# VH-VL binders against Probable D-xylose utilization operon transcriptional repressor (gntR), part 8

Target 1, 226 residues: Probable D-xylose utilization operon transcriptional repressor (gntR), of Paenarthrobacter nicotinovorans (Arthrobacter nicotinovorans) (q8gal4)
Amino acid sequence: MDATSKRLTRTTVASQVRDFIVMEIAQGRLPLGAPVREMEIAAQLGTSQTPVREAFRELAALGLLESRIHVGTRVRQLAEKDLVEAVPIRSALEGIAGRLAANNYHKHAEEVRGSFEAMKEVAEGGDRRVFAAASTTFHRSVVRAAENASLLRAWNALGIEVMTILAMASSDIPLDDAAESHRPIVDALEAGDPELAEHALTHHVAAYLPATAHSNGGVDAAVQAS
Short names: E, the ipSAE of ESMFold2; O, the ipSAE of OpenDDE; V2, 0.75 times the mean of E and O plus 0.25 times the DockQ between their complexes.

## First folded at step 1 (VH-VL)

Design lB1 (from lB with heavy chain R98K E100Y W101D S103E D104Y Y105G F106M Y108V; framework fv_libivirumab)
Fold by ESMFold2-Fast, scan of step 1:
Structure lB1 (fold): chain C 226 residues (1-226), chain A 119 residues (1-119), chain B 112 residues (1-112)
Amino acid sequence: as target 1 above (226 residues)
Amino acid sequence: QVQLVESGGGVVRPGRSLRLSCAASGFTFSDYAINWVRQAPGKGLEWVAIISYDGSEKYYRDSVKGRFTISRDDSKNTLYLQMNSLRTEDTAVYYCAKDYDYEYGMDVWGLGTTVTVSS
Amino acid sequence: DIVMTQSPLSLSVTPGEPASISCRSSQSLLYSNGYDYLDWYLQKPGHSPQLLIYLGSNRASGVPDRFSGSGSGTEYTLKISRVEAEDVGVYYCMQALETPYTFGQGTKLEIK
């Protein structure tokens, strides 16, 4: 039984609404910054407002939606400052992870390679939300390969999957290219080269910096500052 | 509050049949896939079968295929396992176990009902 | 069938010390949707099994944060940061990637 057919349990209406909104955001059909109306979603999905309101609360807690007094609810617009602040931290943590993981790779090769191959398969399907999850799983596998519990705990605190979903929603990069961009990381780890692995992770993560900071000089400066 | 209660176990000879029941309460039974899992005396857990929330999909362990049938009656909030052509290796405590919401994992288990196939 | 192998098969731990249990699968449990279809269960003596961790690393409702699941692909680990007397029992990993779902052999945890 294929994992894509795994939903043998009926999801609650609220969780179905939540999944629908996440999918719409990930695919760019519900634009970043757009207002989201409870009644409109309820009408679109043929449900009452109660499960929609529940889904809105959960998505707000996850940071995908934001609500303000007198403004209403809207899809969170990933601010440039959020990436400028988070990317250097993520880059530093994942750079350390890559360096350590290169020395332990033989113990973790199946997990890292498996998650990379899974990410490539997901990319072929075109589902950006599923790709964001697969990409997050791949990066987590590298952090786990570092065999440093404190590093993993710090990395888990960054909300990587939500940031990845929001970044993918604002991107027109083909998923196949996004998946393939991770190959230098796998190659460095397989070579057992700590410095190359650190560089591969740091450079890859730096690519998440906003377009206004994406010049060779700006990216290199940010990577070194991290 | 949320619970599953198995019944229908007993002592039978090889080749006979038993029908196990699992009565559900405290949750919307028709929304969940339910599993049967067994455990032979002093041994580990062994998955037996699953039925989808709407009854349209059923999957079994190879050793029970053709002999066991999982079914549900949502009007009675009850899951069934019809066990035909019983063998001594089917001797076990049988648990029914509910899938966890929309994210998998079996979060609610009954206390089990004992099936002994002896000759 | 996917074969699940646990190690160690038994361990004794002094209260307050950490414990670690490994689970290996004969094929990757990380699917193309990005999820690890591996669950961890605890069966206390005389009790029904209870869910600890689902989809690799998610704690079930009511499970203390001293329990954590990690790993992906073919290698998974259940960790207990500070073992308490109530944690005694047999721990099982289970793959739910494809039917038949399969359990590991179980790991018995005892207090020294």
Scores: ipSAE 0.000, ipTM 0.444, lowest interface PAE 11.9, mean pLDDT 83

Design lB2 (framework fv_libivirumab)
Fold by ESMFold2-Fast, scan of step 1:
Structure lB2 (fold): chain C 226 residues (1-226), chain A 121 residues (1-121), chain B 112 residues (1-112)
Amino acid sequence: as target 1 above (226 residues)
Amino acid sequence: QVQLVESGGGVVRPGRSLRLSCAASGFTFSDYAINWVRQAPGKGLEWVAIISYDGSEKYYRDSVKGRFTISRDDSKNTLYLQMNSLRTEDTAVYYCAREDYVWGTYEFDYWGLGTTVTVSS
Amino acid sequence: DIVMTQSPLSLSVTPGEPASISCRSSQSLLYSNGYDYLDWYLQKPGHSPQLLIYLGSNRASGVPDRFSGSGSGTEYTLKISRVEAEDVGVYYCMQALETPYTFGQGTKLEIK
């Protein structure tokens, strides 16, 4: 047997722990902002603390967990600042991607259409973690269709899947509706209309901006809302 | 409407004990870490202690370790600070302050009105 | 312990003038997650402290946009673009990166 080929397929215990925590977060069983303890996870999964500690470090680096000295580790809750800063950048990058992808769509139609259909199929299953991955794959397929390597690298650096997981975990939107909200993007690309595609992407992504971002923010939310 | 109301302060001699209470309302008390912060007359703010949402983690400033004990009773939505072996330097207004849990950040978003502790001979 | 140092200790401003308060930490408050664990509080005379700014630059709910926080790492600034009479009080920075949480010594703002 080829030891090298077997090594390439092996999943570490730390990766399994990471996947478990991500699943618990995405399904709402481990709530946003909730404390997470190394010893409790280790006991629950029947493993030592070493791979759990490694998984915690990985998840903190990805932005799903937050750990501070003497305070402990928590599931990250997206701050308003996170979305106010990230959403406009994502919107601009995906708008550019849509414009470019509309001109190249005939070369990428199978990938884009296939990822949209896969997202709809996943939505029927009700698994929010799997949906977040499928949604991210769809958006990435549009960015790939732009045929711009710099754009793809910049987009990949944004941590879109993690942000999507955190957003979906706190959302009560039916997954079928979430999937269907992407149809105008596919329609614009099929039409080969660069302006319509840019508009569809920018409007779709802008919908992730929290409503509170349009207020001045402050100590008394009722005063600001009025 | 979030409210925190401290009580239990008073005037005591050095070496004696007081138990402060902080009654919480208007939010799910069991979801939040709560802090005690004090302010001596004419002085600045000084952090005293914190208790985690589930009571399993407790941290104290060094000068009160072994003398003060923070605890909570979630069935009563109440935080406590048991203060033993009181010293004149413990004289202060004591505030309880809620640490924001919902955003996964650590700011004191709501404060009580404070209760006054005076330690004098 | 992390030491927090504010300057100035006090300032007097005419209503409508800007004000600026600095806060320095003895070690970086910029965590690996990209956030600055520094908060600003205002204590008005006879009142409890109230949150103004959290995570370096985010205004708390109800806080007017004339207040802004900036800075990163070890150097932070709170600015008031147009001081109003209701802004009188003592301003404190606080690091929430690790326990013990520590406050600056406070900056007293008065109206001329």
Scores: ipSAE 0.000, ipTM 0.457, lowest interface PAE 15.5, mean pLDDT 83

Design lB3 (framework fv_libivirumab)
Fold by ESMFold2-Fast, scan of step 1:
Structure lB3 (fold): chain C 226 residues (1-226), chain A 120 residues (1-120), chain B 112 residues (1-112)
Amino acid sequence: as target 1 above (226 residues)
Amino acid sequence: QVQLVESGGGVVRPGRSLRLSCAASGFTFSDYAINWVRQAPGKGLEWVAIISYDGSEKYYRDSVKGRFTISRDDSKNTLYLQMNSLRTEDTAVYYCARDYGEYDLYFDYWGLGTTVTVSS
Amino acid sequence: DIVMTQSPLSLSVTPGEPASISCRSSQSLLYSNGYDYLDWYLQKPGHSPQLLIYLGSNRASGVPDRFSGSGSGTEYTLKISRVEAEDVGVYYCMQALETPYTFGQGTKLEIK
């Protein structure tokens, strides 16, 4: 019942505001590129502007919101350039992870299989925010199974969860189909085949590239840029 | 250079209406939230209202709610304050002030002010 | 609403001497993100208000370094290390933590 207790209470409110905004984005109710206003969110949730302002700054630091001087805060809209640059890097890192994870699968089978099953259950519920989290957890379980701390740190630096949330918001794919598209990854890992697992991961992740970037020109540009 | 110029003030009797304007130049008007702040003769500053940069959000001090309406016309780079049912206590110099910073943090530019006198 | 109280209400200073103005808020303006949502404005005679200090201690563009803001929570201070004739006017603090934005009653600074 002191200044510390009051600060924790405010932090909890800000976290609830953050979670609300993430849900609105993932469900498509707060569109990509749309302005996000402190006063509107505060009024909608029946709270003051201070916890909303804190949540906005946290989300901007995470890359879900983008802040521009004189323009205000907007939901980040992934440019084709962002995906052309990030997806090949993610594909390469997850391909390496798959190759290594196939050799270690017996130690991590329950975690990988469990996260795949959880992703399928979440898909049945139709909640795109929860699905984005479950999908990210699945991919992280594969990277963790590689037993390479440097690889995990590099993968975490890419902001995969944020990109998955933004991709989910712009995607029309049925969640059941999205979940099922991960089955070849699990099958390859269970087979203990490093080459097959690498191919399964690289092919799966490459499908996240925009149609225009599937051309040689787009891929070459990404390699030159990175 | 940034300029804000208020107009529309005058002398009116209680119960009448006035519309104030704030003409903006030297910046992209549609990118900024703008405030109305007033100052009664010999008194301090008093915040009146704010409008968001896209016009979707508006807040007012309690004493003017239902009587004053803030609005903007970005095609004319102009902010408005429609003041209805004016009271003697509304007598003041009215300033428009640009709200700078990502999260509406401070007033970096102020207009020259326009005088509203409500007397019987 | 957050109430802002300034002291003193008036201040007379010999040129070259320091001046200090206090501002008290009815609730903390320091948020968990570490920012103090308190701004200072100066209104020179016959002029519009102008920004001096924002978010507790940051000097606005063009403001001389003899002006400084300090304090946290509910008590804030504006200091002028060496008062000059051009500093004459009324100083206001304003909280920007939440709407309605509220100003202190003002402090009038005069030269002896």
Scores: ipSAE 0.000, ipTM 0.424, lowest interface PAE 15.3, mean pLDDT 83

Design lB4 (from lB with heavy chain D99E E100G W101D S103Y D104E Y105W Y108P; framework fv_libivirumab)
Fold by ESMFold2-Fast, scan of step 1:
Structure lB4 (fold): chain C 226 residues (1-226), chain A 119 residues (1-119), chain B 112 residues (1-112)
Amino acid sequence: as target 1 above (226 residues)
Amino acid sequence: QVQLVESGGGVVRPGRSLRLSCAASGFTFSDYAINWVRQAPGKGLEWVAIISYDGSEKYYRDSVKGRFTISRDDSKNTLYLQMNSLRTEDTAVYYCAREGDYYEWFDPWGLGTTVTVSS
Amino acid sequence: DIVMTQSPLSLSVTPGEPASISCRSSQSLLYSNGYDYLDWYLQKPGHSPQLLIYLGSNRASGVPDRFSGSGSGTEYTLKISRVEAEDVGVYYCMQALETPYTFGQGTKLEIK
């Protein structure tokens, strides 16, 4: 009827722990680079250490946590240098995608528009983790519209969702502004102009540093990273 | 290995009752929500009802609410659908389907059992 | 209730050619957890439905990589890169965002 049917199947404790940690990271309550103790998480959530260890293992595989000899487990630290290195690569790949997608847009218009509208709707809810996923889905839809399997494989290899989660954790940009910043991409693709679409994607991705790196001083940090 | 098998279908007149069963094997039955889905001859799939893993929550399609009752007996790894006040429009093949672990998807599905309600 | 609309309702494809099926929902299926609550099922003639794609784009165990799902919000697509004879049947999208769960009308795929 009106009922939500979510969690009608038994949810594992490890999955609950994983979701909790991801949300804490995305909302900035568990800072980048901060140590994470399994016994403290277990105590906080009222569970044993076994499901916490399982969650830690999964989050490490996703690249959100890392464990090193003599260091212990911590939230992965996305250094300014990482963004300075990754953003130009992402910009180049998505620029190519936009250029190719503009020529194929009529075949993919519903998927791209749908993901853009979904991202705007998610932004109204205020959940940065959910927004990171929606934003990643939108960008992937543009890359898919390029109809280039090698480009999609290369883009998937960049770990865009993990980077977006970590960037959202270090940013206080309003989500409605973040969502709306994608409109020029949709407009350029609908215009069917490959050069305009390439510029819209490259400009948007380049602005990623100012939009998501607030803790590092935005544009100034981007030009001085080392 | 993981399997669902329905039984209890048959031919009945309008207003009568039937009780369907769905026997599960190859997985921990008590951890899963299970659905009933039906398909009228030559028509598409239509969701009927769901029961939560612990039996505390049950949801139904509006057209069967008050007439159908979903239940489970975890000691027998069996799901039930009690169908009362049957109507001709309830004629269909009835499938049970396991809901996924953390998120909702249907896998596996049973083979189906046929219910025919005719005057 | 969420209404699911599929297009086309029938497809005739030569073996080896691609096929594409669209599914539209009357409201967004993107949930607050970031997942799209849309699944795709295939019902082969005389058989029970089987899961192909879950949560928008994830291929179910044992499903060939020629099947892919994409889309978000209200627009979803199932693609078969190279149709084979064993792919004959009726394809259904289903939303599992809220009860009542609802299916599309089905798309019948035939070999020409």
Scores: ipSAE 0.000, ipTM 0.449, lowest interface PAE 10.9, mean pLDDT 83

Design lB5 (framework fv_libivirumab; at its last look DockQ between E and O 0.03; V2 from the best seeds 0.00; counts 0 for: pae E 12.5 > 2, placed apart)
Fold by ESMFold2-Fast, scan of step 1:
Structure lB5 (fold): chain C 226 residues (1-226), chain A 124 residues (1-124), chain B 112 residues (1-112)
Amino acid sequence: as target 1 above (226 residues)
Amino acid sequence: QVQLVESGGGVVRPGRSLRLSCAASGFTFSDYAINWVRQAPGKGLEWVAIISYDGSEKYYRDSVKGRFTISRDDSKNTLYLQMNSLRTEDTAVYYCARVEDYYDSTGYYYFDYWGLGTTVTVSS
Amino acid sequence: DIVMTQSPLSLSVTPGEPASISCRSSQSLLYSNGYDYLDWYLQKPGHSPQLLIYLGSNRASGVPDRFSGSGSGTEYTLKISRVEAEDVGVYYCMQALETPYTFGQGTKLEIK
């Protein structure tokens, strides 16, 4: 038995609710910042509130939903200012990672190449949720290849997977194009070129800035704000 | 709340048989795969066997194939492990653990709740 | 069978200090869907094992954010940013890619 074998576990109602909400968020149908109510989800899916409450608890732990006193539960929202502030930090950290990883690539080639190919395969399936996970895994593989524990800790603290899911929710980019946009990163790492790898990572990550931030200076705006 | 309680362990001589039970409560037993994991004294964890939610799929560690049989009785919310032809190397604490899958059903599984364990000692 | 190798096999840390445990698999656990089929479990002294991290990097319900899982392919790491007394025990990685599911040897974490 392997990962392609028959299901061992029956799909629970709670897991169906969870899948529904994550899919709706990732595909952009449940908007960022929108309120999410247990009663409404239960009615929509024809179930009781107990499995919905379980799904909400799990999604809050993942950081896709947030609950506030007197406000209720909402889809987490990355405001433009959050992206303008976070993306330059991520870009700087991943640029450093690329530079270091290029020198260590021979020790990590299987991991990095494997995660890139997996991301390309996932993109063909069209599932934006699964793509967000695969993309995050790829970026993490590059950061790991840097062999710098402090850098990895700082990168992990940014909550990249949640940010990627939420970014996919607001994007219409074809997944095949999104996957292919990572090829220059792999090429630079395989060439063992630290400067090219740093440039490839910083340029790639900077593309996650919203169009408004790009038109008004992007990185400059974020640096001024910090 | 989810509970798994193992029983049926004991001290037996090599070649004998034991049947372990795992009584489940606090969840819909018939929705979940359950597995057995053992731990020899002072040693690490070793996976033994798993049974699908409907009992149609069963998988075993090679060293126990033909000797151990995993089964379930959903009417009693109970998992079983029939252990025949016991060997001294089967001496361990046996845990049952509930199997959960990730939301996209990719064939990935993790063990989210574990029982307290029941001790099996096979010695002469 | 996929072989899981942990290092170190034991470590002692002062409360508040970080701890890092490595897990290596004999073949890639990165599946074609982009996920890493690896879990981390903790067995506290006198207790049953409990789930810490699943699918490479996802914290199980109730697990403090000081625990993090990272890595891909054949190299995985469990990190504890600030070790507390309640974190003592044996940590195990497990591959969930195929049966037989296999565990690392375990890493014993003790407080100095």
Scores: ipSAE 0.046, ipTM 0.546, lowest interface PAE 6.3, mean pLDDT 85
Fold by ESMFold2, look of step 2:
Structure lB5 (fold): chain C 226 residues (1-226), chain A 124 residues (1-124), chain B 112 residues (1-112)
Amino acid sequence: as target 1 above (226 residues)
Amino acid sequence: QVQLVESGGGVVRPGRSLRLSCAASGFTFSDYAINWVRQAPGKGLEWVAIISYDGSEKYYRDSVKGRFTISRDDSKNTLYLQMNSLRTEDTAVYYCARVEDYYDSTGYYYFDYWGLGTTVTVSS
Amino acid sequence: DIVMTQSPLSLSVTPGEPASISCRSSQSLLYSNGYDYLDWYLQKPGHSPQLLIYLGSNRASGVPDRFSGSGSGTEYTLKISRVEAEDVGVYYCMQALETPYTFGQGTKLEIK
């Protein structure tokens, strides 16, 4: 985490509603495909419908909610196809981030190293959803180290925390091993090697690609679990 | 239309106190964080203090902590700076400046409207 | 505290010519939300400061399009594509990432 805790912050009601819904999705309390109703959310959080509508609009634009005429708003049912399509985009963005970050790492070392260590600590607790949040924080710290605002905004829009939760739910990989798999990224950044950092991030992100249950992909997933 | 008007400056001896006021108009005062920024004669700008929109957070530069107190009265649309134990190095023009939160709930990040300033001179 | 360093500290420009002012911070101003917390202000002689550029690259209302801001992280640039007589004054960059907010030393722009 960076040192911005000294900043004054203004949390809008809409941003609080958005964060609440994201956490409920990430923690499985709001299942994929489940209906999400404006008035119920507003009542639960003690707010009006206006900030809830704003949050719903933002989450729909991010692909986490979807609204269908006469059906209502639901948590989007993310399919394997959606993950297959998103992984190359995330991989490209984080690869670029790694290359740029390697040149700036000395200015970001504490944040990146700190988030890596925090992720390892969370892994000991065994909660896959908490781990997904910590992993997202680590990857964001690397993207921030690239010092490219457009890249960071694009990366933020991908719904990385939800993607990570879905990947972890489909895997029996011990969380300690999952956390340790991030070490090559930190090592490449500390070496100041842009090409190595790009490759480390690109290949690490590719591990979130879901296995095909019908074919050799199922065998590959079983080997990962072993 | 947005207007900030400082008052309360003057000439005082070291160790004395002054209270600066910043009267706001043309906007909903309670929606905005406000700063004090000062400028010593012939010198650059120096941030002094900030207060959040609801008054719950206050931050100061180290050289004024414990001596200066920023406050707001939203019923009067007025920002205050109580300056105690004044020193000669506090001599400056003092500006109030409104903070605009441009994109989302990221906090305070730029000063879009400034007052004309009020002069504080601390000398023996 | 985040140290802000401007270069040059003084600049003399023929009217109609471009000008460029750089600002470097001692640490990254790129926050986790994807925005650079770097602003530019102009103080004309005898006036209070006025906002020119916010969040690295956005022109404030009423600022002519000959002013542009660029950069990210620790290095930022203010450019004036064609300097006019009314552009004289002192230009300040400021970081708004964390308190204490800090300004650069200022760059005085003069007309030749």
Scores: ipSAE 0.000, ipTM 0.497, lowest interface PAE 12.5, mean pLDDT 82
Fold by OpenDDE, look of step 2:
Structure lB5 (fold): chain C 226 residues (1-226), chain A 124 residues (1-124), chain B 112 residues (1-112)
Amino acid sequence: as target 1 above (226 residues)
Amino acid sequence: QVQLVESGGGVVRPGRSLRLSCAASGFTFSDYAINWVRQAPGKGLEWVAIISYDGSEKYYRDSVKGRFTISRDDSKNTLYLQMNSLRTEDTAVYYCARVEDYYDSTGYYYFDYWGLGTTVTVSS
Amino acid sequence: DIVMTQSPLSLSVTPGEPASISCRSSQSLLYSNGYDYLDWYLQKPGHSPQLLIYLGSNRASGVPDRFSGSGSGTEYTLKISRVEAEDVGVYYCMQALETPYTFGQGTKLEIK
């Protein structure tokens, strides 16, 4: 019985810094347009500047931060808008992934189920950041199960980790409920039903829209049209 | 070889100003945060200030805030400490110390290179 | 500010004998990443300080294996398994968790 080496996804220091910053922004402790200082972040997290720089670069690439010469790094004023615009795209991509994964699920069942169980376990701990990471891992496993490299690249480019953290930070849903909300996805995949899997994923992603995005009607229209 | 050389120390009266310099060589100066650490005669080490690699961030100990200014000139590979309103308690050997960033393992940093120090004496 | 307290403040050791220095912090230096943000420095007579140990237990480059750091949370220990004449100086612990960085009082090690 080969002890499946739980690949402890060694969350890099940079990824931890990233997640911290995203949470600070999501919870309003780092306001839109506010400066973000490397040494300050490093001091708060008890780390060096290097992983903070890496985090800044990643977050800038995702459009959450902006860096200007002589001005430094700041939270983008329109960061929320960009993230909201990404939700329909994520929904579409994960829908496609679900459809494809349903056909290949037998090859990926252990990974998908394992990530789902891990997510449920993490939910009991009550840490929303850790939960967000586990959720992302689950969704990644589904996208991988689609066996489509182009799809995975497109999905990764959306910054799903950041999106998930923001969604979790803006929601008051208990983490156990949040975890359980993924069960329809797993069930659909296990059933080998592409249509059901697509539906489960698209609806799931739509439900994690920030409250502010619901007011602009755009995402609901996009999900209903898919 | 990494080298840090402090200069600018001397004897001054209270209330006067002094500017210290730390000349760096043997490494890419602009990539590193640098500290000032001082040691009063017969006393222990005391952290004074730090400046980020790009000079955008500066932090000071409370006792020197408003009086001391840390700065850097990357074109000259030189760190500075402008000391105003000097007090007798500022009497010390002043060291510049480089921060090495150990990102590959933990993201931790430590003071890996120190200068020889420059002596500042504030006396009436 | 985090207060660092060393003990003893002075130590006289016979060459070849072991030495131990304690450092206490007013708050935990163990961070969520599982590492202790504590350094040990040595200042030899007439010299600048030099790094000995970082992150509580890691020897700096060039530091002999007779030096070891241990501890976690608020209690730390520097040990020298066999003291040599070259080990004479003042040892400082420093917290690197947050600014202002703070040092212990120093421990003077002398040879008997």
Scores: ipSAE 0.017, ipTM 0.547, lowest interface PAE 6.9, mean pLDDT 86
ESMFold2 (binder alone), look of step 2: mean pLDDT 92; pTM 0.940

